# VHH binders against q84jc2, part 6

Target 1, 232 residues: q84jc2
Amino acid sequence: MSKMRNLVEEKFLEFYESWVIQLELYLHQLLIAHNNNTMSETELRHLISKLTTHHKAYYTAKWAAIREDVLAFFGSVWLNPLENACSWLTGWKPSMVFRMVDRLRKSRVVLVEAQVKKLEELRVKTKFDEQKIEREMERYQVAMADRKMVELARLGCHVGGESVMVVEAAVRGLSMGLEKMVKAADCVRLKTLKGILDILTPPQCVEFLAAAATFQVQLRRWGNRRHYVTHS
Key: E = the ipSAE of ESMFold2; O = the ipSAE of OpenDDE; V2 = 0.75 times the mean of E and O plus 0.25 times the DockQ between their complexes.

## First folded at step 1 (VHH)

Design a3f (framework vhh_6qgx_2; at its last look DockQ between E and O 0.01; V2 from the best seeds 0.00; counts 0 for: pae E 13.9 > 2, placed apart)
Fold by ESMFold2, look of step 5:
Structure a3f (fold): chain B 232 residues (1-232), chain A 125 residues (1-125)
Amino acid sequence: as target 1 above (232 residues)
Amino acid sequence: QVQLVESGGGLVQAGGSLRLSCAASGFTFSDYYMAWFRRAPGKEREFVAAITSSGYSTFYTDSVKGRFTISRDHAKNTVSLQMNSLRPEDTAVYYCAASPKYLFYGRTESEYDYWGQGTRVTVSA
């Protein structure tokens, strides 16, 4: 039903706007901690915990919403076109987060050999998990392409509830598989984030979290400002 | 600065073969789903073939199944369309298309973000 889907999208849009505003506030705290080497270890760990909890809260809300309407997360109304274009299975691609770590390593963060080894092990595991999900996604894509007969039956102008309900039931019947894939991708995202934060020292974690939050906030600001027709 | 440049079009007699190529630049090729579409004179652009980012899965419109083969080459950043047993009905401008995101159905123009200028294929009786 369209009204139920609209309510899910409206509710999550309100959640997401609030969530991003709070992320911006945490970013300000991360930048202060990054630029001030007098912060205690306890203060740094507390700030890192706040960011971790904030990200977990996003997924808690997301998983509740996808139970009702997983398709809302493929081309989301709460994201601008640039944010949607950067999406891989409803979120950031887990292996690409290591590009952020690599950039920090080259210009800001100095890593000990033990950390480098652990990060490489995590990168390999993350890539392995991604490839497994990509194979499932490709199998699913083939299955969806083979479902064109349901689409043609709808276009064949069988007016009335039976034709519409058959198409809607077919799409909903596949939603369980999509929900599982989205949750699997989100679990890889969470495991990768936790793994990186476990390997890095607290000051290094603050650097990483600041860079990640900056990217997300700037992507939203850039996408909201730029338009196909008008340039700044 | 994303560019898709098609090549390999031309005139060929019915029953013949032709190989189209699409050179991609300005993005990480291995992360993109690739497709071929075509537009016959006086008709709307239609789906021909697609290949997933890994190359593991391919799909084709019914009229070309068994005759056309889509493939990709990560080393050369190219996607190709081998067209065998060509028919006059295959006459069209052929377009290369690309998308970085998961493609729900994979056959719709709006699912693809980047397009080439096209290469003309003419199949004579």
Scores: ipSAE 0.000, ipTM 0.221, lowest interface PAE 13.9, mean pLDDT 79
Fold by ESMFold2-Fast, scan of step 1:
Structure a3f (fold): chain B 232 residues (1-232), chain A 125 residues (1-125)
Amino acid sequence: as target 1 above (232 residues)
Amino acid sequence: QVQLVESGGGLVQAGGSLRLSCAASGFTFSDYYMAWFRRAPGKEREFVAAITSSGYSTFYTDSVKGRFTISRDHAKNTVSLQMNSLRPEDTAVYYCAASPKYLFYGRTESEYDYWGQGTRVTVSA
């Protein structure tokens, strides 16, 4: 297990552990609501609102943390190796949620034609935004291999305060670029989640959120049980 | 009436191990968030460890990470705290706590509605 290296990692690890505990409590309530069709629409909307607020709290904390140390989110110490291996730009891949929506179509929760049309439009839009970010990631990675960056890396190996300052400025620039891309990806995630919840009825939202939370909790459990180890 | 009864406290030498147990009755155990808090002589109560209703997620205070393990047994309606590599500063009365409601932080005393009477742990140097 990776040891915490700085205050940002320590603070976010503490936050994330508590956040996951609360997610699991909400998941339990979602499963009760899904299996027992006794809750009113008002009660279901209230539960959905709690989950939405909980996810927004995660992104609020994450964006504060990446402003301080975005690299902490690549190979995060608060995630097990399996969770890290399944990450797309520090989180879940936005288009993956449509696979969960497709599973709803195979259950007792039936979508009407108008919902199917809107979900397909949202899926296409999400894929487009996802691909735009992937192209930005590609440009970023190509820039890392650029001769100018290679020269800057070489300078970092030499004695001298001037070379140190130049390298520090370059690293700061790289971190700011990553922060911008991570925030862009998170915006696509939030827009995709809101879009799906706006299209689905409250009972369908409960089933969708339960499926998403179950996957997140189970992935963490599987990774922790297997004690997957990666060598850097 | 919700009732929590702790057991397993005692006197132990530094470096030793002790297992605390909390027996729960009067409620649906599987629906409750469970935690251990402790209070050292002359000090206020502090958080030690927590476990979710499902048993999947656990949380610890920094001073006990790697030394203490919280677990639960739904069949026996018990939550346990395995304490290894005990230190004199672990000397305290240990309390079992439970909450039926959703917890935002899960680490604050006021978030827990039900408490046991406590079991005393003394670690000699």
Scores: ipSAE 0.000, ipTM 0.118, lowest interface PAE 17.4, mean pLDDT 81
Fold by OpenDDE, look of step 5:
Structure a3f (fold): chain B 232 residues (1-232), chain A 125 residues (1-125)
Amino acid sequence: as target 1 above (232 residues)
Amino acid sequence: QVQLVESGGGLVQAGGSLRLSCAASGFTFSDYYMAWFRRAPGKEREFVAAITSSGYSTFYTDSVKGRFTISRDHAKNTVSLQMNSLRPEDTAVYYCAASPKYLFYGRTESEYDYWGQGTRVTVSA
């Protein structure tokens, strides 16, 4: 039975499908840039800027959507189960990108000592921020279990009246908290990404972005094959 | 006290236009989806259109797509339904409804907690 999607899910699904298509196009450009080594610094910076803008657009859309229904992002219907399984607070885990950088270093990317030091500092900071958010999430989750679960259990038993109001209040409270946490997580993602891009040279940025985009696209492809997920 | 008050109904000829308005009070307007339903004579109430709390998205029943437009004004706490190219089959009492955005929202009657008294729209052939 095709899960009936709500209005937020439908709209964001449409957005995301288009967004991913565009990401694939950018990925292709990144790969070309990476392989040709003939692009000027200006051209590389322009490409990096395009990708950055593309990611900003995602978060703009996301934030508009979560204002309506943040819960939709905890069961993201636009993602396959594999993508969802790899999600941390409705997106990629910020600290994961440092592993990507490390992998690049082991392959062909040469970082100077100053870059390595800066990356390490950023990694430590990012990890700290992640932990802070995780602790706060735990607090919300525990609070929900203690006070609001009984109220939520009324869902489906009575439609309308005082019971609905109580349940609505409970869900609203949770949603507000979750929205705050998701936004916080997104901020860490954006800061981390910006930090990395500020440390890396333009050619290195292109390589990093290509790797990240490849991972994202491949994860989606793998998951879709495994679960026969069609979003069309 | 929660109130939804519809206005703008009336008699119109086929092909004509009407604009319905619903004034909301007694609840936090920005936390609710707003919708229009209609009940034709001898029929059950059916979904017409809905708009999310911030206006992020809209949804329409198939029969009114391209003809009807739902909108909301947060400053005035109103939701409107612009109805163009009206048809005799659009004849009904139109109801304004509100649903909490975090729990119940969509296209089913049971998802909506607050209802107006309705405004009658009659489309003559």
Scores: ipSAE 0.349, ipTM 0.710, lowest interface PAE 1.6, mean pLDDT 89
OpenDDE, second read of step 2: ipSAE 0.149; ipTM 0.584
ESMFold2 (binder alone), look of step 5: mean pLDDT 84; pTM 0.873

Design a3g (framework vhh_6qgx_2)
Fold by OpenDDE, second read of step 2:
Structure a3g (fold): chain B 232 residues (1-232), chain A 124 residues (1-124)
Amino acid sequence: as target 1 above (232 residues)
Amino acid sequence: QVQLVESGGGLVQAGGSLRLSCAASGFTFSDYYMAWFRRAPGKEREFVAAITSSGYSTFYTDSVKGRFTISRDHAKNTVSLQMNSLRPEDTAVYYCAAGWEYSLRTYASDYDYWGQGTRVTVSA
């Protein structure tokens, strides 16, 4: 049974659909750039900048939306079940991009020793930050389960006029905590992405971004196919 | 329905040549990079060659470089593999594959569509 989408979900769904379409367009440009050796470094950097700006736009929209309803991003209705299953704290898991880099290295990307070292350092840092966030999330979940959630459950059984205000306050408290966690995760994502792009050369950046975009697009496609099969 | 149909396989003597062809239908051919894989008896499927959606760039496994040439025809929705100077170790079933992304071209898991394969046998 499908639940009725709230306003935040509807708005973000619309945004995300448009954002993905634009991502596909950029992916096409990235692939062209990757295959065309005639593009100058300036042109490549410009393309990279367009992609990074596109990603920044996503997080800007996301952070605006989570201020209204952070819960909407847990089990996002704009994502298929596979995409949701692959999500870590409302997005991609930061450490996964290093597997992507490893795959690129196995194909055609040649990294110098200095790049390899920097990437490994970044990997270690990223994993550490992920674990830290996970621990904080666990701590938060335990804390919330003890008092406020119980209170919310109790109030849910007997909703009166005054109780609504209490419930709203409790929900706000919960939401604020979740928002903090989500933002923390997003910061790790953004730092990781920036770190990788700073280590790679412009041609390598283009290849990486193309791979990342491809992964995202393919995951969506695969998920949609599976979802269709499951519900058809 | 998506279909990839290989042809051109057969028996050839070492040093000989074959041209494989793959006819694609049921999807937007120009949006996909195309590849050839092969599976020799008792071995895992391995990457052979790939060509970008535009046909601008090609990629090959080291063992076939200089001997094999991949090409595509957008008008006919076909991809071809010209195989020259064939060796007994080239004996395998050759598969045509289509994928959306070029960057991870060497991994079979990154391809969405596959043909049934055509057998190539190179005798000593």
Scores: ipSAE 0.005, ipTM 0.288, lowest interface PAE 11.0, mean pLDDT 86
Fold by ESMFold2-Fast, scan of step 1:
Structure a3g (fold): chain B 232 residues (1-232), chain A 124 residues (1-124)
Amino acid sequence: as target 1 above (232 residues)
Amino acid sequence: QVQLVESGGGLVQAGGSLRLSCAASGFTFSDYYMAWFRRAPGKEREFVAAITSSGYSTFYTDSVKGRFTISRDHAKNTVSLQMNSLRPEDTAVYYCAAGWEYSLRTYASDYDYWGQGTRVTVSA
């Protein structure tokens, strides 16, 4: 079974490929900065700012695209099967980034007790926000299966002016609900990244961002070469 | 409920100094990225400076770097902008804003809450 790509998918595929190439270039700069302690704090902050701006650009493009076709982000054509298998509500699972933070425990610049405490508080808050979003998605799925939706599905099999308008309104409502849910999940992602960077020093931010970008790039490479296949 | 109230604006001669303050209420101040923007007559709103929720990192537009210093006080729920070596081109209405760090820092639409502004006039 083959699927044709729509215009939203084609446009975002083009954007995403360019975005990943730029991420890999930033990763090279992060690795140089991490392995070479000659960079000033101002230079490190500038590099961190470039990466936060790069991630913001992703969400700006994503939110524009989901306004047009939110379903393009469920089983995305610009992601390989491994990347899609690892997706949680159209992106990375927020609590997963704390695994990258755990890597900092082995770094040359050790986390101080106050940072460890704040990161643990943030981890708990992030997990709570994730569970809240998961409950919202469950409610959305239940609402899709309610009596009115079942009735509209039956009505949609018949030709008529009233049925066309009612079905179009229902489908628009469903799409708006998914868009709201995806944006809520993306807000948790952005708050989690912001929170981590707020707690860490600039050298630790560079190390964290390098770890996250390395994982992102490696996951894409592994999936493209089919080094890992998840079976049900 | 959310309020940002700026103060400290006024008239100053070129080379002089001013300290702007912004008092925040109605939200959890410590969770928010704070910024200063300015709007000169006939121009659009321009980014000036920002400070992260932790206070650890600060960001400045090139034209004010080395002259302006942004700071925050969590106990008082205030953000301040110390402006030194003022130039006539710094003349503008200065606005306090609150938002999140991952927004494009120089883009006004990334900020959730705004003050009404305080006027700064620098005479040549």
Scores: ipSAE 0.000, ipTM 0.129, lowest interface PAE 15.7, mean pLDDT 81

Design a3h (framework vhh_6qgx_2)
Fold by OpenDDE, second read of step 2:
Structure a3h (fold): chain B 232 residues (1-232), chain A 124 residues (1-124)
Amino acid sequence: as target 1 above (232 residues)
Amino acid sequence: QVQLVESGGGLVQAGGSLRLSCAASGFTFSDYYMAWFRRAPGKEREFVAAITSSGYSTFYTDSVKGRFTISRDHAKNTVSLQMNSLRPEDTAVYYCAAHTSLYWFGEKSPYDYWGQGTRVTVSA
């Protein structure tokens, strides 16, 4: 069944569409920068800064929106089914970016030993943080499903005014917990990105960011195509 | 077979206008970013303008901002460059290029296809 969009979904959809368009533009700039060997380090850093600012803007908007309705981000209507299927706690899985880095290393990016070491340290840390969040989520899900969700279901059977208030309060409690988890995940994402960018040289950053942006755009395109094939 | 064919070049006086066109064939036009480059005599090829696959967003080198406008027509598989307020320093061979927003890791060149170029000469 088609999910009815709420105001939060509509607003964020609009935002995201614009955000993706801008991302595509930045991707182009990254590609140009990659091909232009005459660009100065300052210029590259400026471009990197633009991209990082763009990503920060996304999370700023996201966090504002999840305060209103965190549930909207689980099964996001602004994402296609493939994108949603690839999502981990409402976004990309942090450890995934290391696979991108590995691919770059195997292709044309040359990392010095010190960089490799730092990246490995970061990878371990990132994975640890991911697992920690997953454990917390599991705990949260078990605790809430067994107790509050049952209560909610029970209360839903007799929808009186007082019952509605109780249900709303319970839902709010659940939402708050989810919000914390999502924010925690996002923090790991941001830290991971920052960590990688701090380890890489400006040219390498450009390569990485280009790859990341390409992945996002490609995933969206692939998902859209599949969606049309299956539902047309 | 992939082809990019530029047209519209010529001689124009300073302050004049010219519209370049590039006809694309042999590939899925809507999947590609389109761009214009130029090479002035004795200089390296430089980026001039680009337009996203959707056509929604454009990007320009600083020296042409406000003067040049890039556009694309999906129905005709063409990309155009409207050049206004032309200057002698705009004299160059202009090239049309296509590149994918999507690339596999390991690819070095963002531009997959290039035209042969069209010459623009701006007289003082």
Scores: ipSAE 0.000, ipTM 0.251, lowest interface PAE 11.8, mean pLDDT 84
Fold by ESMFold2-Fast, scan of step 1:
Structure a3h (fold): chain B 232 residues (1-232), chain A 124 residues (1-124)
Amino acid sequence: as target 1 above (232 residues)
Amino acid sequence: QVQLVESGGGLVQAGGSLRLSCAASGFTFSDYYMAWFRRAPGKEREFVAAITSSGYSTFYTDSVKGRFTISRDHAKNTVSLQMNSLRPEDTAVYYCAAHTSLYWFGEKSPYDYWGQGTRVTVSA
């Protein structure tokens, strides 16, 4: 298991570093597009498509990786401690993205009433889906604690030659449960992102994606700079 | 039209070198991970080397580490594999592949694009 886990961690660390560098390049393009405010709809749609494809690539890689080692995503080696501290079920919390959407109401490109209504409906649905997953995770954690306690008690009292197999079965059960939870959370993330982009106009999509990417990149920079602030 | 066209294969003596090239067209090259796979006679395809979309990071299978070097040229839309200290067990058809996800590179994983392959024969 440790050899397989090391390989998954190494592959995803390398993937993630490349993915973040590419995100920073796309962020630069988004900021140029937003500041110019003169790009054609075709040009804006192409840029939005690049970002959408980029995020899909992340989840494709993530789901392949969690199938092999979901535990690598709970305290990831490719994330700094600040990024890990801000994680909700191995990623961003879906409802928090609507804070970025709220900023659009004060931007050059004003949201029309129909968009505001659809965004509020999406916000409510997202919060509901998010809370459902949180309740499932709480039940999962209670069940895992109960299984560990029962398993620990059994192993402590009646350990035989099969203890290794019993532990391996318990770890597989834990991993499968977590994989389902993480995928459920990621599905809420993807539905929320797609929902927002479907409601917004191309210029508003660019502004939204720029805000989201800025936050993600800045959070990583703040966490990485902690070393220099602390030691300088 | 999407195409990956490999070149540079041939016959070489053990200890020799070859440089494989793959010319990519019909897609946004800079958005894709590029990889080399090989298939020896009677065996399934195996991973050899990969380079990230940015070109900043490279991956190799253990048997070629230190002997093979993968690189890419965004201006020419090419990926290359420099193969040094070749061994008879390196004999295979070498394939260029392009995918949006690093984790889908593998023998049975789906890929966005594959080349036709170029044959490398290393004699003892």
Scores: ipSAE 0.000, ipTM 0.118, lowest interface PAE 16.8, mean pLDDT 80

Design a3i (framework vhh_6qgx_2)
Fold by ESMFold2-Fast, scan of step 1:
Structure a3i (fold): chain B 232 residues (1-232), chain A 125 residues (1-125)
Amino acid sequence: as target 1 above (232 residues)
Amino acid sequence: QVQLVESGGGLVQAGGSLRLSCAASGFTFSDYYMAWFRRAPGKEREFVAAITSSGYSTFYTDSVKGRFTISRDHAKNTVSLQMNSLRPEDTAVYYCAADLPRYSVYLHESEFDYWGQGTRVTVSA
């Protein structure tokens, strides 16, 4: 048995390696900014902008890649098994970022009452959007079962070119449906991230982004060490 | 059998240049991403620069960006760090490090599989 990676997987693997390395560099800058407390608002906003641009670059690359092969993002070769197991529609579950916000409330980050109210409103909206996507995903999975049964019945009646055409049409339909669903989930992720950053002050944004980046980096480290222990 | 050997360190005046080299042996060099770290006197080890396994992308800490250039030569199994416009603050022991990109792309020192013993760089005022 041999494993093959298509061009989309190879290209995105190289992109993702670079993206994670740059995320760690930004994490170091966020930690320095937080530790010193001497940076101006302009300097903090510039750093926050770099992180925002970095995350947008990820989604730009992802959406280009899923247009070519959305299935590459389900069980991704650039993610370790733990990262893949924690995935919700090819990425982080939007409502989970509010657990990080809750930790900030209990730390050195002091939130005013107006911010708390806006964060709760955003949490409710995010959860609603998330549930809507989950219902669409369930409908998609049911439709996949129906489509596969029809496809199998048609293949039982035809051989040669007719069978090939049916399979190609089914694969295109599945890919288009998944692409639309993944983009919808990514839009909720971006709206949630933007919403949180719009509510928080620049120092609070730095602490939030540091917490989020630390979680991403640690989850990857834990999964990588598990893999080495298993295969070493 | 795996070994990383750094060279090119020394004493240089502020504003000067040095080129560090790291010779790799005992592993498939082209499969690994390579990084340079440094440890200044009385400080913790910090990230300086990294280059992906393909050589396509390079990364730098803000304090060296525009002054340092990392490169690799697959034929010679070497990674190099060209350091220009050196400052007294760049005084440190510089370490070469290697890691596999598929599951290990972090800049934290504990994640790197292989390390060199370091080469000393002293920048006088």
Scores: ipSAE 0.000, ipTM 0.375, lowest interface PAE 12.5, mean pLDDT 81
Fold by OpenDDE, second read of step 2:
Structure a3i (fold): chain B 232 residues (1-232), chain A 125 residues (1-125)
Amino acid sequence: as target 1 above (232 residues)
Amino acid sequence: QVQLVESGGGLVQAGGSLRLSCAASGFTFSDYYMAWFRRAPGKEREFVAAITSSGYSTFYTDSVKGRFTISRDHAKNTVSLQMNSLRPEDTAVYYCAADLPRYSVYLHESEFDYWGQGTRVTVSA
């Protein structure tokens, strides 16, 4: 059964559809650039900048949307079940990008020692931040389960005017907390991406971004196929 | 039977305009993304423009941005490509395509399930 979509979901769905189309266009350009050794550094930097801007646009839109309804991003209707299953706090897990970098190193990408050291430092930092967020999330979940959720459940049995107000207040409180957590996670994502791109050379950046985009697109494709097979 | 039938191609001078149309049948048109591709002589087929199922969002390859406009008519089950300020490098066979995946649009030609036969556009210098 298709989940009933609210206004926030509908708007963001439209945005995301467009965003993904543009991502695929950029992916094509990245692949061309990767296979074309004649592109200048300036051209590569320009392409990288386009991708960076594209990602920034996503988070800008996301943050605007979560202000309205952060819950919409938990179990996103614009994602297939596989994509949702792979999500960590409404997005990609920051530490996963280092696996991509490791894969690049095993391929044609040669990193100098200085780059490797910097990447390792960044990895440690990213993991630390990630764990911190997870701990906070756990704390938050426990707190909510013990107090607000019980109250909500109790109030849900008494559908009166005053009860509705209390429930709404509780939901707002929950949403605010979740919003903070999501923003924190996104900050770690953005910092991690920026850090990686600052460490890598332009050609390496192009390869990394191509790999990341490919992964995202393929995940979506695979998820769609599996979903159709399961429901056919 | 699924059919995509392109029309509107022809010879036009540089700087001129042309409007391509694609009539779709045999599937629920409103559920699918529609796109235009083109194949120039001696080149591979390339993405030109796409429009989402709702028609709200459109995307273009960089070389046609600001010049080409993709639109769709749900009542007529048609997708159109308005091409303005045409250039010789726009010379190609233009193909209409429909994307069946519901969650996402894939821009690679291999991922589109339905194709038209194409309409030839020639832009003279």
Scores: ipSAE 0.010, ipTM 0.287, lowest interface PAE 8.6, mean pLDDT 85

